# Ledger of designs, part 14: VH-VL binders against Isomaltosyltransferase (ctsY)

Target 1, 124 residues: Isomaltosyltransferase (ctsY), of Sporosarcina globispora (Bacillus globisporus) (q8rqv0r968to1091)
Amino acid sequence: VEYEAEFGVQSGVSTNTNHAGYTGTGFVDGFETLGDNVAFDVSVKAAGTYTMKVRYSSGAGNGSRAIYVNNTKVTDLALPQTTSWDTWGTATFSVSLSTGLNTVKVSYDGTSSLGINFDNIAIV

## First folded at step 24 (VH-VL)

Design z5 (from y5 with light chain G30S)
Fold by ESMFold2 at other seeds, look of step 24:
Structure z5 (fold): chain C 124 residues (1-124), chain A 120 residues (1-120), chain B 107 residues (1-107)
Amino acid sequence: as target 1 above (124 residues)
Amino acid sequence: QVQLQESGPGLVKPSETLSLTCTVSGFSITSYYVHWVRQAPGKGLEWLGVIWTSGQTDYNTPFTSRLTISVDTSKNQFSLKLSSVTAADTAVYYCARQWYGYSYGPFDYWGQGTLVTVSS
Amino acid sequence: EIVLTQSPDFQSVTPKEKVTITCRASQSISSDLHWYQQKPDQSPKLLIKRASQSISGIPSRFSGSGSGTDFTLTINSLEAEDAATYYCHQSYRRPLTFGQGTKLEIK
């Protein structure tokens, strides 16, 4: 199931369309300050380990974003440099989710780096 | 305080290489992108290019074959080299820092500029 | 490339008047339009970012509006120190481009 960044709950960030190849109606940029994030409500029927995929662009260098589940930081996800700001990559990691509702955030915090363009997440 | 300061020879002969440095302080050069912009006397602003934190560069199309932008991280210095100059390259040259958080953005801090005259 | 066309090229103004400067883009640039002030022998100074967003330390008499192709910088009550050249700038796509400038002079 894919969750478009522009339809998540945006805090301190905004939707943009100035680079082609995004899914949905746009992507999120403007991770300018600590705490800027996009949040998603993710419900699963069984607790367990899921694969989270983050679609992004990072044209300036190797970026990173903090991933929070239910307000607990679970990783600093590396977002390797894409060949340009007009190309998109996918970063993948394993995440533990609880039965029922989970709040998943893609956040800029004190260990995060660079501006990036954030397109969507997928939980599989 | 965030500061950028251009420096280099003010006079360059035609066909030679214009070489400038931009010394920066008050911000992390691994986090911010530095652009070069020039302004011919009495004219508007022309974007030359950007160096990304990875060291990759993007140049404005007319300059692709003549322009080299680089960084020396040990000195907090960015460099501009423009080869095969003509009188049309006479301008005030600025380095500028891009606003954080975007692919492209406005320039929140500028150097004072340095005039380079190309004269025979 | 995206061409930015400012209007007017020049305006002679009286202090306390409301001044409006426009910038028209040759294609949509969403809100990725910024405004700078440049006084003689000085570097440009950022006034407004992303069409309408305020910059810390810039007087509140400066405001911006617009999206897409049509943008406006407004100086609500002009002061003598506002005599300068004003530039719009797009960061939507490379090459990054500037408008040709609008020079404001005090009558």
Scores: ipSAE 0.711, ipTM 0.903, lowest interface PAE 1.2, mean pLDDT 93
Fold by ESMFold2 at other seeds, fold request of step 25:
Structure z5 (fold): chain C 124 residues (1-124), chain A 120 residues (1-120), chain B 107 residues (1-107)
Amino acid sequence: as target 1 above (124 residues)
Amino acid sequence: QVQLQESGPGLVKPSETLSLTCTVSGFSITSYYVHWVRQAPGKGLEWLGVIWTSGQTDYNTPFTSRLTISVDTSKNQFSLKLSSVTAADTAVYYCARQWYGYSYGPFDYWGQGTLVTVSS
Amino acid sequence: EIVLTQSPDFQSVTPKEKVTITCRASQSISSDLHWYQQKPDQSPKLLIKRASQSISGIPSRFSGSGSGTDFTLTINSLEAEDAATYYCHQSYRRPLTFGQGTKLEIK
């Protein structure tokens, strides 16, 4: 199940279409300030471990973003440099989710680095 | 306090290489991107290119064969080299810092600029 | 390449009046349009970012609007110190480009 970043709940970020290859209607940029984030309501039928995939572009260098589940930070996700700002990468990690509704947040916090373009997440 | 300062020769002969430096302070060169922009006397602004924190560059198309932008992180210093110059390369050259958080963005701080005249 | 066309090229203005400068992009650039002021012998100064967002330290009389292809910079009570050349700038796609400039002079 895919969740488009531009349809998430955006705090302090912006949306853009200035690089081709995004899914949906665009992607999120503008992670300028600590706490800037996109949040998603993710519903699962059973508690357990899921694979989260983050589709992103990081053309300037190796970036990173903090991942929160239900307001608890679960990782600092590495976003290795993409070939250019016009190419997209996928970063993958395991996430524990509770039965029913979970709030998943991709956030720029004190351990995060660089501007990146954030396209979507997938929970598998 | 964020500061950028260009330096280099004021006069360059045709067919030679124009070489400039931009010394920066007050910000992390591993987090911010520095661009080069020029302005011919009495004319508008022309973007030349950018160097990303990885060392990779993007150049304006007319300059791809002549332009080299580089960085020395130990000196907080960016460099611009433009080969095979002609009178058309006479301009004030600026280095400028990009606003954080975007692939491309506006330039929030500029150097004072340095005039380079190409004359024979 | 995205061409930015400013209008007017030149305007002689009276202090206290409202001044409007337009910038038209040759294709949609979303909100990735920025405005700069440049006085003689000075470097450009960022006034407005992303079409309409304020910059700290810039007088509130400067404002911006628009999205897509049509953008406007407004000076809502011109001061004598605002005599300068104004440029729009797009950061939507490389190569980054500037408008040709609008020169404001005091009557």
Scores: ipSAE 0.807, ipTM 0.926, lowest interface PAE 0.8, mean pLDDT 94
Fold by ESMFold2, fold request of step 25:
Structure z5 (fold): chain C 124 residues (1-124), chain A 120 residues (1-120), chain B 107 residues (1-107)
Amino acid sequence: as target 1 above (124 residues)
Amino acid sequence: QVQLQESGPGLVKPSETLSLTCTVSGFSITSYYVHWVRQAPGKGLEWLGVIWTSGQTDYNTPFTSRLTISVDTSKNQFSLKLSSVTAADTAVYYCARQWYGYSYGPFDYWGQGTLVTVSS
Amino acid sequence: EIVLTQSPDFQSVTPKEKVTITCRASQSISSDLHWYQQKPDQSPKLLIKRASQSISGIPSRFSGSGSGTDFTLTINSLEAEDAATYYCHQSYRRPLTFGQGTKLEIK
């Protein structure tokens, strides 16, 4: 199931369309200040380990974002440089989710780096 | 404090290569992107290009064959080289830092600029 | 290439009056439009980012508005020190471009 960043709960960030290839109606940029984030309500039928995919663009270099599940930081996710700002990559990792509703947050923390363009997440 | 400082020869002969250095301090060159912008005397501003923290560059189309932007991270220095110059390349050259957090953004800090005259 | 057209090219203005400068983009650039002030023999200074967002250290008399193709810089009560050339700048897509400039002089 895919969750578009521009339809998540945005804090300190905004939706933009200045690069092609995003899904939905845009992507999120403007991670300029500590704590800037996009949050999603992710519902799963069974507790367990899921694969989370983050679709992003990082044209300037190797970026990173902190991932939170239910207000607990679970990783600093590497976002390797994309070929350009006009190309998109996917970063993948395993995440543990509880039955029912989970709050998943992609955040710019003190361990995060660079601006990036954030398109969506997928839980599989 | 954030500072950018352009330096280089003020006079360059036609057909030669214009070479400038931008020395920076007060910010991480692994986190911020530096652009080059020029301004012909009495005229407006023209974007030349940017170097990303990875070392990759994006150039304004008219300059793609003549322009090289590079960085020496050990010296906190960015360089601009423009080959095959003509009188049309006479301008004040600026280096400028992009506002953090975006693919492209506004320029929050500028160097003082250096005038380069192309003349025989 | 996105062309930015400013209006007017030149304006002679009286202190304490309200001044507006417009910038029109040749296509929609969302809110990726920025304003700079350049005084004689100085480098440009960022006044407003992303159409309307304020910059720390810039007097509150400077404000910006607009989105899409039509943008305005407003100086609500002009001061003598505001005599300068003003540029708009788009960062929506490369190549980054500037307007041709608007020169303000004090009467």
Scores: ipSAE 0.775, ipTM 0.921, lowest interface PAE 1.0, mean pLDDT 94
Fold by ESMFold2 at other seeds, last read:
Structure z5 (fold): chain C 124 residues (1-124), chain A 120 residues (1-120), chain B 107 residues (1-107)
Amino acid sequence: as target 1 above (124 residues)
Amino acid sequence: QVQLQESGPGLVKPSETLSLTCTVSGFSITSYYVHWVRQAPGKGLEWLGVIWTSGQTDYNTPFTSRLTISVDTSKNQFSLKLSSVTAADTAVYYCARQWYGYSYGPFDYWGQGTLVTVSS
Amino acid sequence: EIVLTQSPDFQSVTPKEKVTITCRASQSISSDLHWYQQKPDQSPKLLIKRASQSISGIPSRFSGSGSGTDFTLTINSLEAEDAATYYCHQSYRRPLTFGQGTKLEIK
């Protein structure tokens, strides 16, 4: 199940279209300030470990973003440099989710680095 | 305090290489992108290129064959070299820092600029 | 390449006047349009970012509006120190480009 970043709950960020190859209607940029984030309501039928895939672009260098589940930070996800700002990569993370509704957040924390373009997440 | 300062020779002969440095302080050169922009006397602003934190560069198309932008992180210095110059390359050259958080963005801090004159 | 066309190119203005400068992009650039002020023999100074967002330390008489292709910089109640050349700048796509400039002079 894919969740487009531009349709998530955006805090301190914005939707842009200035690079081709995004899914949906755009992507999110503008991670300028600590706490800037996109949040998703993710519902699963069974508690368990899922794979989270983050589609992103990081043309300037190796970036990173903090991942929260239900307001608890679970990792700093590496976002290796993409070939350019016009190419997209996928980073993966194993995530434990509870039955039903989970809030998943991709955030710029004090341990995060660089601006990146954030396209979507997928839960598999 | 964020500061950028250009330096280099003010006079360059035709066909030679224009070489400038931009010394920066007050910000992390591994987090911010520095651009080069020039302005011919009495004219508008022309973007030359950018160097990303990885060391990769993007150049404005007319300059691709003549322009080299580089960085020396140990000295907090960015460099610009423009080869095979002509009188058309006479301009004030600026280095500028991009606003954090975007692929491309506005330039929040500029150096004071340095005039380079190309003449015989 | 995205062309930015400013209007007017030049204007003589009197103090206290409201001044409007426009910038038109040759294609949609969303809100990735920025405004700079450049006084003689000085570097450009960022006034407004992303069409309408204020910059710390810039007088509140400067404001910006617009999105897509049509953008406006407004100076409410012009002051003598505002005599300068104003540039719009797009960061939507490379090559980054500037408008041709609008020169304001005090009458």
Scores: ipSAE 0.799, ipTM 0.927, lowest interface PAE 0.9, mean pLDDT 94
Fold by ESMFold2, last read:
Structure z5 (fold): chain C 124 residues (1-124), chain A 120 residues (1-120), chain B 107 residues (1-107)
Amino acid sequence: as target 1 above (124 residues)
Amino acid sequence: QVQLQESGPGLVKPSETLSLTCTVSGFSITSYYVHWVRQAPGKGLEWLGVIWTSGQTDYNTPFTSRLTISVDTSKNQFSLKLSSVTAADTAVYYCARQWYGYSYGPFDYWGQGTLVTVSS
Amino acid sequence: EIVLTQSPDFQSVTPKEKVTITCRASQSISSDLHWYQQKPDQSPKLLIKRASQSISGIPSRFSGSGSGTDFTLTINSLEAEDAATYYCHQSYRRPLTFGQGTKLEIK
C-alpha cells in the first residue's frame, strides 16, 4: 500500500512538481528546519514487522531522514545520492507496527542531512 | 556570520582562462550549495552553474564546454574557471549560497562581486 | 529555458506610494519565483522567496503574490531607500533564470 507524500499531513514542508517521475500529483520538498515532516496514518490488521519503502530523490549528495512510528524514532534512514535530481531511488527498511492505526512520520531532525525530494512510502 | 568573498584577477586577455575563487565562512559547505552568477555592465543577472555538496556540477548550457566549477573543502573555497574568454565575458562575477532544503532555490547570501574585464 | 519578463522596465516613484512590479514566466513555475533588490554597486539582496514568503530582516512593506506564470512584488508604502533595481528569479528548472530587471527611482 502506497502513501503519497503530498497527501500526508505536512508540517513545514510543501508539495512541488519541478522534477518529473514522481507518483501521484507531486512530491514533497522544503525540509529546511528541524522538525519539518510528513506524517501518515498507516493501518495494519496485525501487529508485526513490515517492510517500509521510501521513494525519494537526493541529487546533491547522501541524505537521510528520521523515521518515527507512534512518536518513537525507529531509525535514521539513509537516502543515498541519486544520479541527479531528476532520478528517483528507493530506500528500504523493516518497521514494527501495532495492530490498527500507526502514525508514521518522515522527519528532518538533528541527525538528518540535506534537502531531498520525498515522493511516497509503501508498507508491505 | 555567513560570508562569501570573490577574488581573482580584474583583467584577463582574450582567449585566456578566467579564474576566480570564492572563500566562504559561517556555514557548512557539506550542507549548502554554492552557485555562480554574473552580471555584464549595465545588464541583468545570468546564472552560470552550481556545485552540489557531492562535488557534482550543473552548468548553464552555453557554458558547458568552457566552465569548470570546483570546491576545496579543506580551504572553504569554491573556484570558477571560464576558458577561451572574449569581451562578452566582461562582468561582475558573484558566488551565492542557495537557501537550504530544496533542489534549486533562491540565493540568501551573495558575495560582494568581483569585476573581470576581458581586454587586450 | 524559462523566460521571465518584468514590467515596467523603469518607473519614477514618489515616497509613500504603493508600487507594484510584475514578473511573467514563459511557462508555469508553480511558486518557485523569488525577488531581489540590487542597489548601485551592491550585490543582490533576497526580499521574497517562493512567490510570497517573507524573509527575516526585510521590511514588512515588501510583499509578493502569484503562482504559475504571473507574479507581483508590492511595496506598500515606498521609502526613499527603496530606489533600486528589482529582479525576479525562478528556481523551478535549470537553467535558473532572472527577469531583465525593474529600476525604481525617486521623483
Scores: ipSAE 0.789, ipTM 0.921, lowest interface PAE 0.9, mean pLDDT 94

